# Designs tried in a protein design chat: VH-VL binders against Small ribosomal subunit protein mS42. Part 4

Target 1, 220 residues: Small ribosomal subunit protein mS42, of Schizosaccharomyces pombe (o74379)
Amino acid sequence: MSFQQRFARALDVGYKNFLSKDAVRNIFAYDNHLRGLVQKECKIHQTPYRVPSDLMVQSASDPARANLFNYSSQLVNHDFFFSGLISPERPSADADLGAINLKPGIDASFGSFGELKSQMVDVGNSVFGDGWLWLVYSPEKSLFSLLCTYNASNAFLWGTGFPKFRTNAIVPLLCVNLWQYAYLDDYGLNGKKMYITKWWDMINWTVVNNRFQATRIESL

## First folded at step 1 (VH-VL)

Design e1 (framework fv_lacutamab)
Fold by ESMFold2-Fast, scan of step 1:
Structure e1 (fold): chain C 220 residues (1-220), chain A 122 residues (1-122), chain B 107 residues (1-107)
Amino acid sequence: as target 1 above (220 residues)
Amino acid sequence: QIQLVQSGSELKKPGASVKVSCKASGYTFTSYAMQWVRQAPGQGLEWIGWINTNTGNPKYAEDFKGRFVFSLDTSVSTAYLQISSLKAEDTAVYFCARDYYGSGRYFYFDYWGQGTTVTVSS
Amino acid sequence: DIQMTQSPSFLSASVGDRVTITCKASQDISNYVAWYQQKPGQPPKLLIYDASNLETGVPDRFSGSGSGTDYTLTISSLQAEDVAVYYCQQYDNLPLTFGGGTKVEIK
C-alpha cells in the first residue's frame, strides 16, 4: 500500500486534538514532493528506484548521493512518525497496558512515563531549528534514552556525533517530527511545547512496545 | 444523528440495586469510550468513571469503586451502570456521555444522554 | 486531584451584555479544558474544547481563551436562550474534574 493509502483516514479527518486535517494534508503533500525528488535523484545517479528505507541505507555513506539520502531519510522518518500514532480507525489502549514490557525500563531510565513526557517536552522544545526527537533503546546497556537528530538525519543510522564515535547500536522506538511544517499551522512558532504535549496523547504504546519486544526476540 | 438514550427514572429503597442503561446510535459504538457522570439535586457535575467499549475495561474514580459497576452489550450498542447496596446519597441524575479516544486518552464529552433520575428513599 | 475553581458562582446580566466566566485550575492543564452549558432539565451540551475551539453548531458569540491555569468563557452578546449553568472541565489528568458551575440569569 502507498503511504497515503496506509494513512488515508488521517488525511480525511486528521488526528483529533493533535493535528488538523489541513496540517496532515500539508505533511502528506511534502511527503509526495519528496518522493518526486527521490525519483529525480535516482535518474541522476542511475540508481534503480527502491523503497525509501533501502535507498536511505544505500546512499548513507556516499557524499555524491547526499540529496538522495536526505530525501529518502525524511520519507522513512515520516513513516516511523505516523506509524507510531494511534489510528483514527481504532480506540487507543491505556499507556500502561499498551507499554507493558516497556514500563520497567522506562521507570528505571526516567522515573516514570510522566517524567519521560516532561523530558521529551523540554528537550524537544529546546531543539534549535528543524529536526526529530527520538526515544531509543540500547540493548547492550539495557537503557532507554532521548536522542535529537537534525534536518533529515535519523536514529536508524546516525546517533549523536559522528558515526565512527558510536559505541553501541541503538534501536529507535518512537519519534516526533520537529520541523516547522509539522506544527506551525496548528500551533504557531511559539507552540512547539504544546504540539509535543498533544503528540504524547497520540502515541500508540502498543506499537512502541512491539518495537521494543523485537529487540528482545528469543530464537526458538 | 448521534444519540445516547438512557433508561427511565428509578425509585428504590436503601439496600436495593439499580441498573441504568445507555443505548448509543448513529456512530460506531466500539470506537468511543462511554463516560459516566452524576449530578446530585441542586449540585454540580461529578465524574464516576468510563468504560472502554472495545476492550470492556472500566476505570472508576476512587469514591465510586466497589458499589458501581460498568458493563456493555456491544450487540445492541448499550452501556450499563449498576449500583449495588443503594444509599440515600446515591440520589442523583446519572448521565452517560461519549469520549472519542477510549480509556488511554483523557477527553471532553461531545454527546450526552438525557440522564436517568435515581431516587433512593425509604 | 486537580481542583477547578469557577467564578462567579452566580451572574445576572441584560440581553446584549458581554459576560465572562473564569475557571482556575490548581495546576497547569495544558489547555485540556472544555466548557459545557446545562439548561434546566437537560443534559450538559459541549460548547468549547481545548480551551478555545468552538464545537460545531454552537453560536459564535461563545468563545474560550486562556492558558496554563487560567481559562475564560466569554459570551459576547447575551441572549435570552443563554440562561443556563455553565461548567468547565479539565481532562489533563485523572480523576476528571468539573468546576462548581456558574448560573447565568437575565436581569
Scores: ipSAE 0.000, ipTM 0.460, lowest interface PAE 13.9, mean pLDDT 84

Design e10 (framework fv_lacutamab)
Fold by ESMFold2-Fast, scan of step 1:
Structure e10 (fold): chain C 220 residues (1-220), chain A 124 residues (1-124), chain B 107 residues (1-107)
Amino acid sequence: as target 1 above (220 residues)
Amino acid sequence: QIQLVQSGSELKKPGASVKVSCKASGYTFTSYAMNWVRQAPGQGLEWIGWINTNTGNPTYAEDFKGRFVFSLDTSVSTAYLQISSLKAEDTAVYFCARDHYSYRFYGSYGMDVWGQGTTVTVSS
Amino acid sequence: DIQMTQSPSFLSASVGDRVTITCRASQSISSYLAWYQQKPGQPPKLLIYAASSLQSGVPDRFSGSGSGTDYTLTISSLQAEDVAVYYCQQSYSTPYTFGGGTKVEIK
């Protein structure tokens, strides 16, 4: 199923009180443009077309394939951003239930969900230029933290060379897209703080919890 | 085109050994764990274990420890399942399957790419 | 080991019917649940991952729901090509375990 088909309802109606359908359509138009650029780069470098996450990993350490990395990384980030939102097709009550399992860890790391929200709003609003704000988890430290990445960078590759099996790795759990194309239409150039505040209400905590629980499969 | 291609059917006598291969293509082999799943004739699915394709570290379900051994040849993007001292009850179709998560995403939510299966028949 | 109890084991319905298959875990698995479709002579095909996420390429008539110990797979309008055995699978802890399967047939 294509990215557009998976989020067809959002494309049709938007996210009420968060992103208009026109804003969603603009983001999806950019996503489609990036997919065309990925296909072009794959031809240039004689690389078989693969899913964006695989292309991102393969191109990450090769300066000659910087464009392929930049385009594929943004596609991965788009998917992670939208899959972390309460879908227009899904009940919001179910989305909040995941927060129950996250609460002890969030309380230990930030003091409360309210404090996490305040920190995400403040940190995200202070991001200079275009980027992404991530909630990440360190299995080794049993610690949740915030991470900013810029331009096309992502938390999946942050602080690691090539992939290692969960040891000393950070795990991204949630992100918000802080590129201007994401918030400009609905919030304006100076509307980043309100955008992040409204985004908070759209977080699917059940998805976040599922991502978090996955870190525990091989942990004692 | 992401795919897993397994070796052909095997007919073995009790006490023999068999080695099943699973060749990956279309993705970065070392970024995803490889699972092995068994299905006896007319029965359901049974998880044997998985192997970390980056480190080579295997994890086996308790019932499969000892005779079942996972290995890799990362230079050709291939995973192997070897079964020694074959018994009649080892008769089954053996599947390899890629974890839905890459190591960078962490966590397993399902297995998204499956090999076609290798039938192993153990009979006198 | 986490035991996965799947029901019903057999289901017969007409084309166009809404079909529901249930999977119950012996302990909470926090939505680490996948649903697979298997047709005779074929490997399993992933339909749903993370309890409710539709796999790319899978028709919209398939959906998953549930949390904790209780999960369901729904086919909103059964088609002839949906005749298969369906399996749930938990990946919350090792060993990963599958449900016993549900054979879906057309009346």
Scores: ipSAE 0.000, ipTM 0.428, lowest interface PAE 16.4, mean pLDDT 84

Design e2 (from e1 with heavy chain Q35N K59T D99E Y100G Y101R G102Y G104Y R105G F107W Y111L, light chain K24Q V33L; framework fv_lacutamab)
Fold by ESMFold2-Fast, scan of step 1:
Structure e2 (fold): chain C 220 residues (1-220), chain A 122 residues (1-122), chain B 107 residues (1-107)
Amino acid sequence: as target 1 above (220 residues)
Amino acid sequence: QIQLVQSGSELKKPGASVKVSCKASGYTFTSYAMNWVRQAPGQGLEWIGWINTNTGNPTYAEDFKGRFVFSLDTSVSTAYLQISSLKAEDTAVYFCAREGRYSYGYWYFDLWGQGTTVTVSS
Amino acid sequence: DIQMTQSPSFLSASVGDRVTITCQASQDISNYLAWYQQKPGQPPKLLIYDASNLETGVPDRFSGSGSGTDYTLTISSLQAEDVAVYYCQQYDNLPLTFGGGTKVEIK
């Protein structure tokens, strides 16, 4: 199912008290533009891969394919961001119910969900320029932490897919889009703190919890 | 300035037809659904239906199917309501109303036209 | 259809009074409720959406509360300019439906 088909309702109505439908449509128009650029790059490099995540992985190690990496990485980031939000038509479960397996680890790493929220707002608000803020999990250390990536960079390949010495595997669980095209129209240049605060209320903790549970199966 | 401006009042005889216009300005016309709401003399508000301003597809409440027709002219950012075979019971103020910017579910209305009075009398 | 019942139909109060208007839905509408103010000869004006969110430019003496089937509009300190008919509207399901209205007058 296409990206636009999966999130078609958000295109029609936006996300209550978070993103207007104009903001969503602008993000989706940019996403569609990037898909056109990806197709051009795929023809140039004669790659057999077609899925953005595969293209991102394949292009990450080749400087000659930097454009293909940047475009496909941003598409992967868009999908991860929107997949972590509650449906515009349906409320999210209570965080304690939705994040039930996450709670002990979040409490150990940050003190509480409230403290995590406070740290994400403060860290995200301090990001200079365009980028992404991630909640990540390290199975080896059993620790949750925050990671900033800039421009089209992502948390999926951090510690893997690059030089041999990058051995610290992390798993992204949640992200917020901190590019100006995501928040400028609804929140303005000085509204990034409010944008992140409103985004917090839209997190689908069931999805985040399921992403975390998947790491436990792989680490056993 | 974001606004909806409607056409002037109409006085019609039973059996005639009327076409009310609603001109939008100050926002992207095709990004917001347009709704129509009626208010009979001394009565409350009644939803007639909506039109998708991007596709032109209308949806009508059950009581308004048949004689009521929504249309658009996107080149001039204008929506129209046409009522055929007018009856005395159609006497009302007709409002166009834009879907709210942060509508979750269906629609509340954050922008309204000033209303068009349609009077049907013999 | 979802039926919206407002009470009272008419309300007379003094400047400075706290005024409350209630709206009851025939079924759970999950906070998809808006409040409008309509003055004679004017279109309705949005005051509150999603049960409790104040529209930009609306005075903070207006507030909305409630959940499920029962909702309330409150004017904390009534002003002369608040004389109007107030309507609630649900947008949980089609057709969209309005309450019967509450006429607010100054004594």
Scores: ipSAE 0.000, ipTM 0.430, lowest interface PAE 16.8, mean pLDDT 85

Design e3 (framework fv_lacutamab)
Fold by ESMFold2-Fast, scan of step 1:
Structure e3 (fold): chain C 220 residues (1-220), chain A 123 residues (1-123), chain B 107 residues (1-107)
Amino acid sequence: as target 1 above (220 residues)
Amino acid sequence: QIQLVQSGSELKKPGASVKVSCKASGYTFTSYAMNWVRQAPGQGLEWIGWINTNTGNPTYAEDFKGRFVFSLDTSVSTAYLQISSLKAEDTAVYFCARGYYDSSGYYFRFDYWGQGTTVTVSS
Amino acid sequence: DIQMTQSPSFLSASVGDRVTITCQASQDISNYLAWYQQKPGQPPKLLIYDASNLETGVPDRFSGSGSGTDYTLTISSLQAEDVAVYYCQQYDNLPLTFGGGTKVEIK
């Protein structure tokens, strides 16, 4: 399925108590704009790939293709962000079931889910300019931690999941989009803290747990 | 009426150089990638690399780095493949092929091919 | 490099027969696969692209299918003019790679 097809319900109704229908539409319009920029860069560089994650990996270490990297990375980040949210189609308590398996690790790393929430709100609110806040896992240390990346940078290239750039140092599990286009319409320029607070209530912990379990399989 | 027309067959001695041409017509030359493919005796196809016809930037497969050089003359819509220090194993038919493009980018499936240039290297 | 393995290397069939040629990639190529027909003394001709799309001007007896690592070219009713060598090619990653070819003969 296309990005829009996978998130069609969100385009229709938004995310209740988190992102309005208009805010979702604006983010998706920017996503489509970035896809057009990727197509343009692919033509300039005569690159045969169409999958954003492959383009991101392929261009990551090439300064001549910095634009292709930035645009494709942002598309990957968008997908990771939206796929971590409770679907408007399934706004029930089932989304929290995955938190049971994550609890021991979260408790060991942050003290509690409440402490993790507090740290994500505070760290995210302190990000200067545009970027992304990630919850990541280190298989070698068996530790969860927070990572900030700026502009279109991402946490994927520092973790297992990209064979060409695998370090096994960290694996991303969850992210929140801290670019102004994500929160400006609903929260305003000074509304980042409330935006992150509302985002927390929309996290699909079952998805986060599935990502965590996948890292355990990959580490074997 | 899109055509790729290649130069005639060449018989060369080991150590010589050869330059194969591929003249494009019927489309905007600089809007499509030009690829080179070799077919050694026995009929298998092997990709050599491609050249960006707009920028002139070549990309070569690992086995073909060094002796193989791509170039262009955009004023006559022609791409060239030069092979230096010819070896017996360079004996093959060399094809130019146009890389397809659409609004999504370049895709190196080959919608038009040159007729091939036979290069024979023997003492 | 992505390795493309074709089978069979040779097949002999009668006019009107259904012919299938398979192509296996050493890793997932996301349907970025083309099929070419090459007749003796001629350059290859594009038949199928994106695994299943028929190129303009190609007879509808040719079809492509498959996904992931496994792909198939089918000729629903073999004609005398279909005698040729057929090649698959991936364009998911550089370097571009071709299958070893399948020679199709009548009888």
Scores: ipSAE 0.000, ipTM 0.451, lowest interface PAE 16.6, mean pLDDT 85

Design e4 (framework fv_lacutamab)
Fold by ESMFold2-Fast, scan of step 1:
Structure e4 (fold): chain C 220 residues (1-220), chain A 120 residues (1-120), chain B 107 residues (1-107)
Amino acid sequence: as target 1 above (220 residues)
Amino acid sequence: QIQLVQSGSELKKPGASVKVSCKASGYTFTSYAMNWVRQAPGQGLEWIGWINTNTGNPTYAEDFKGRFVFSLDTSVSTAYLQISSLKAEDTAVYFCARDRFYGDYSFDYWGQGTTVTVSS
Amino acid sequence: DIQMTQSPSFLSASVGDRVTITCQASQDISNYLAWYQQKPGQPPKLLIYDASNLETGVPDRFSGSGSGTDYTLTISSLQAEDVAVYYCQQYDNLPLTFGGGTKVEIK
């Protein structure tokens, strides 16, 4: 199923009090443009077209494929961002139940969900230029933490160079897109703080919890 | 600015149905779950269930499954509680209450309450 | 179901007194506890969430503490307007459950 098919209703109606349909449309147009650039880079390097996550890993350590890495990484980041939101397409009563299961770990790492929210708003608002803010988990340390990555960089490769080597790696659970194309239309140049505050209300904590539970299975 | 305004009191016969409304204003209705809580005369608070305002999917406490039905009209930011086959023990004040944030079942805003009286 | 036992059920105190209300859960609720104030004819009002966080607009004489199964709401200096019934509520697990309430009156 294509990215646009998976999020078709968000494209139609946007995300209430978070992103207008026009802002969503612009992000999706950029996503489509990046997919075209990935196809072009695959042809140039005579690389079979693969899913973006595989292309990202394959190109990560090759400076000659920097464009392929950047485009693929950004596509992976888009998908991770949108799949972490309560979307108009999802008919589910369970979206916020995951927060109950996550609370002991969040409390131990940040003090409370309210403190996590405050820290995400403040840290995200302090990001200079374009990037991504991540909630990550360290299985080795049993610690949740916040990570900033810049431009098209991602948390999947943090500390290991490859997302396939996950032992003692940072595992991403949630992210917010802090590129200007994500918030300028709806929030303006000075609107990052409100954008992140509104994004918080759209987090699908059951998805976050499922990602967290997967770290336990991976570690076993 | 944030308000939850409920419909007026109802007097019903056993076996009848009642539909209580809760109109939200001052915030994005679909960003917060809506809960229903009842309080029988002179008694404490009892949670009935919640509805995901974005998806429309309800969750009910076991004692309230069957006769109690949650619904929404998102075009007017209104949540509804319908009780069918009313019994005398359904006599109570019914409150709607907003989740403080998604996944946190503390309630930061409450409706003023709707008194439902079921008498023979 | 998680049972919430609240004590005392009734207390009478003087203006300026330190008032303590306790709430005991039948199992560990990991600080997923809220406190509410309800005045006659009014809906409940959120005072404290996550056991110890003061809700915006609530006077600082109210505080919450505790962990595990035992939680406390404290009013450091009771005022006349604090006459109400106070309820604790757990949200560690469904169904959500409330304490039986504590009625606070002025002597």
Scores: ipSAE 0.000, ipTM 0.430, lowest interface PAE 15.8, mean pLDDT 85

Design e5 (framework fv_lacutamab)
Fold by ESMFold2-Fast, scan of step 1:
Structure e5 (fold): chain C 220 residues (1-220), chain A 125 residues (1-125), chain B 107 residues (1-107)
Amino acid sequence: as target 1 above (220 residues)
Amino acid sequence: QIQLVQSGSELKKPGASVKVSCKASGYTFTSYAMNWVRQAPGQGLEWIGWINTNTGNPTYAEDFKGRFVFSLDTSVSTAYLQISSLKAEDTAVYFCARSGYYDFWSGPRYGMDVWGQGTTVTVSS
Amino acid sequence: DIQMTQSPSFLSASVGDRVTITCQASQDISNYLAWYQQKPGQPPKLLIYDASNLETGVPDRFSGSGSGTDYTLTISSLQAEDVAVYYCQQYDNLPLTFGGGTKVEIK
């Protein structure tokens, strides 16, 4: 399904107790603006229109295509952020079963889910400027960890699925958008800590677990 | 509830111009691209181009550059196709159709899920 | 431009028959393919997107398959209301291109 089709309900009603309808609409308007910019950059560089993830990978190592990389990467980050949230239409009662499957690994890496939450709130709140906070997994180390990327940068380039950029062998599982356009209207300039705290309650742990389980198939 | 409603049929003389409208309702207009597709009598479907409804940036297939112009009035959720210097070979049904943008996990969605009813444009002397 | 070759251009079958329509792209389109149904006097209706995903509201007798350059639309048990022209369309690269269409009739 398209980005707008997958998140049509969020555009209509927002995410209760987390992001207002107006905040979601503003983020989606910016997303659509970035898609127009991607199309312009594709024409300039004679690149076929493709999924943002393909454009991001193709442009990552080319300074001449820095704009294409930045715009594509931000689109990838938007999709990853929203697809990790509980739908405004609310999933079934077993939506949290993913957390049960993740618990042993989270406990080993952070001590508890409560400690992970505290670390994400504190680390995210301390990010200077605009960026993204990621929960990542290293299959080789069997370790969950936190990663900050800045501006439009992302955690995908060093994952096991990207051989050209495999310097750290990490797989992103979850992210939160820490650009001011994501939280400013609902939380204010000094509201980043509350924004991340409210975001935590919206995490779809089933999605996070599905992403995690995909990394385990190759380790069996 | 989600629908695209196009303007009525047009009968024009060669050399005239025509402007076809496509009014969207039931969804956020600027969140979807608008495509224009032509179907000549008894023929198949041919993509004319698309317009980004948020930025207003149009993209045209090579055969339709010049005389075909896309425009928008976002205040009334309406897209327009204007054809100048009409020729007999422009006789066709013109459809508007929405499509989604890029999607990281499911790929780009240029599949057109909602279509207007079509506007018949007849060019004859 | 990516050329979409659709076959057959016409077929006649009986109610209950399994019908297969093929679409061949001039280059790999990575499953970025849609199938449409057009009944006389009506606009096209999206049936399948991303080569194999059934659009909401479309009967499950319709299915799509294929990869790379070769794709297939299957109607497992043809019904009278399925009389239409069917089109494939690629969205791997601009310009977007359609197949020539397959007209399906009942014997």
Scores: ipSAE 0.000, ipTM 0.435, lowest interface PAE 13.6, mean pLDDT 84

Design e6 (from e2, 20 letters changed; framework fv_lacutamab)
Fold by ESMFold2-Fast, scan of step 1:
Structure e6 (fold): chain C 220 residues (1-220), chain A 122 residues (1-122), chain B 107 residues (1-107)
Amino acid sequence: as target 1 above (220 residues)
Amino acid sequence: QIQLVQSGSELKKPGASVKVSCKASGYTFTSYAMNWVRQAPGQGLEWIGWINTNTGNPTYAEDFKGRFVFSLDTSVSTAYLQISSLKAEDTAVYFCARVSYYRFGESYFDYWGQGTTVTVSS
Amino acid sequence: DIQMTQSPSFLSASVGDRVTITCRASQSISSYLAWYQQKPGQPPKLLIYAASSLQSGVPDRFSGSGSGTDYTLTISSLQAEDVAVYYCQQSYSTPYTFGGGTKVEIK
């Protein structure tokens, strides 16, 4: 399925109490613009057009392909962000059930889900400029933590999904888009704290739990 | 009518060089990359590489780096493959092929030249 | 490099038979696969692209299927003019690589 096909309902109706359909459309228009830029970079570097995650990995170590890396990384980040949200058709209770397996680790790392929420709101609100806030897991340390990345950077380079680029092995579980284009339309320049607070209510913890469970199956 | 027309067969001695041409017609030459494929007698197909017809930038498979060189003359919609220091193992039919892309960037060769036979013998 | 293993290398069948040729990639190629037909003395001709899309002008007895690492080309009712060598090709990663070819003959 294409990115737009997988999230077609969100384009139609938005995310109630979080992102208007116009805000979603604007983000998706930017996503589509980035896909055009990826195609141009692939032509420049005579690289076959592949899924963004593969292009991101292939370009990560080559300064000459920095544009290809930035554009493909941002597309990967968009997908990870939207796939972690409760779909407009899905009841919130289903998402909460996924938190059961995460609770012991969240409690050990942050004290509670309420404390994690408070830290994500405060840390995310403190990000200067454009970037992303991630909830990550370290299998080696058995520890959940928060990570900020700036511009189009991502947490996947340190994750087990990209072994070639691991330095501190962490697995991204969840992210929120902190670029101005994500929150400006609905929340304004000074509304980032409210945006993150509303985003919290849209987290699909079943998806987060499934990502977490994957770290327990693979030993890398 | 889209067509790729290649130059005629070549018989060369070891150590010589050869330059094969591929003339395109019926489409905008600089809108499609050109690929080169080799087929040794009785053998299968081997991808040599491709050249961006808009920028002139070539990409070669590892086994073909050094002696194989791609070039273009966009004013006459022609791509070239030059092979220097010819060896017996270079004996093959060389094809040019145009690349096209489907919805998610799946590339494929939709038009092929008729092939140029290069024979290297003493 | 991605290795493309094609089987069988040769098959002989009767007119009207259903013919299946398989192509296996050494890693997932996400449907970045094309099939070509080559007759003696001629260049290859595109039959199928993106694993399952039929090229314009190609008879509908040809079809492609598969995903991940395993792909198939099917000729639902073999005709005399289908005698040729068939090649699969991945374009997922450079260098692009071809299968070894399948020679199809009439009994």
Scores: ipSAE 0.000, ipTM 0.422, lowest interface PAE 19.3, mean pLDDT 85

Design e7 (from e6 with heavy chain V99G S100P Y101L Y102W R103F F104G G105E E106S S107Y; framework fv_lacutamab)
Fold by ESMFold2-Fast, scan of step 1:
Structure e7 (fold): chain C 220 residues (1-220), chain A 122 residues (1-122), chain B 107 residues (1-107)
Amino acid sequence: as target 1 above (220 residues)
Amino acid sequence: QIQLVQSGSELKKPGASVKVSCKASGYTFTSYAMNWVRQAPGQGLEWIGWINTNTGNPTYAEDFKGRFVFSLDTSVSTAYLQISSLKAEDTAVYFCARGPLWFGESYYFDYWGQGTTVTVSS
Amino acid sequence: DIQMTQSPSFLSASVGDRVTITCRASQSISSYLAWYQQKPGQPPKLLIYAASSLQSGVPDRFSGSGSGTDYTLTISSLQAEDVAVYYCQQSYSTPYTFGGGTKVEIK
């Protein structure tokens, strides 16, 4: 299903108390523009068209295809951001079940969910310019941590950049879009803290937990 | 749909104990935290603590440690507050209130019981 | 413990007035703040969470704002049914603490 088809309801009504439908439409218009840019870059470099995640991996570490990487990475980041949110109709009680399973790890890493939220708000607000804030998990260290990436960079390639070692492999579990186009219309230039605070209430912790559980299956 | 129903008012003498119940309906009991808040006559709200309905682990405010005990009966979706060695200053309306476990903690309280009046007099 | 100072303790206003209630934390609480409405003989009702998020079913004349230590609840056009005591509550750290309350009455 296409990106816009999977999130059609959000395009229709927005996310209550978090993102207006106009803000969602603007983000999706930009997403569509990026897809056109990906097609142009694929033609320029004679690269077969693939889904964005494949193009991102294939173009990584190749300076000649930096534009293809940036556009593909941003599309992957959009998908990861929106797929981590609860449905816009209303918050679901089922989304809360994942938080119960994550609590021991979050407590060990941050002290509490409240402290994690506080740190995400403060760290995210400190990001200068455009980027993404990630909650990541290190299976080797059994530790949850926060990671900032800038522009179109992402947390997915951290582990894959070192396939022979994997010592510092991390798994992204959750991200928030800190580009101005994501929050400017609804929150203003100085509204990043409130944007992240409201985003927190929209997190689908069941999705986050499913992503976390997948790391455990792969390690078997 | 979602409802918290508390037990009836209690009149107790100093030194007695009381057990207040809070029966939840309309949602999955173990997916949300249960908080306890008291309100003395004509006064404001005071948070007593919360209990994790999935693990059974309680958290108490310092002033309420010792005499106040939270417990659960998950088979009937009911939370309990027991107060031992009652004092006159325990006279208050006691509320149970549901909080989300999205954050692994009880943050804000979206549904409240109707309150149980506990009066301690000699 | 984080102390929550709420002001004013009492206000009297006319229907249609814009009313503002303030809440100050003794330290930064990073928008971990909720606002509740309590009418006589009733339990409190959640109005606002995360400093500015409107609870489902609450009229849009209610709004919250603020950051750090200073927070505000605004009722843009006071109605007769808004007569109540309003409380702020921080959930940044345990013990969770409430403001002293603001009693809102119609003139």
Scores: ipSAE 0.000, ipTM 0.437, lowest interface PAE 15.3, mean pLDDT 84

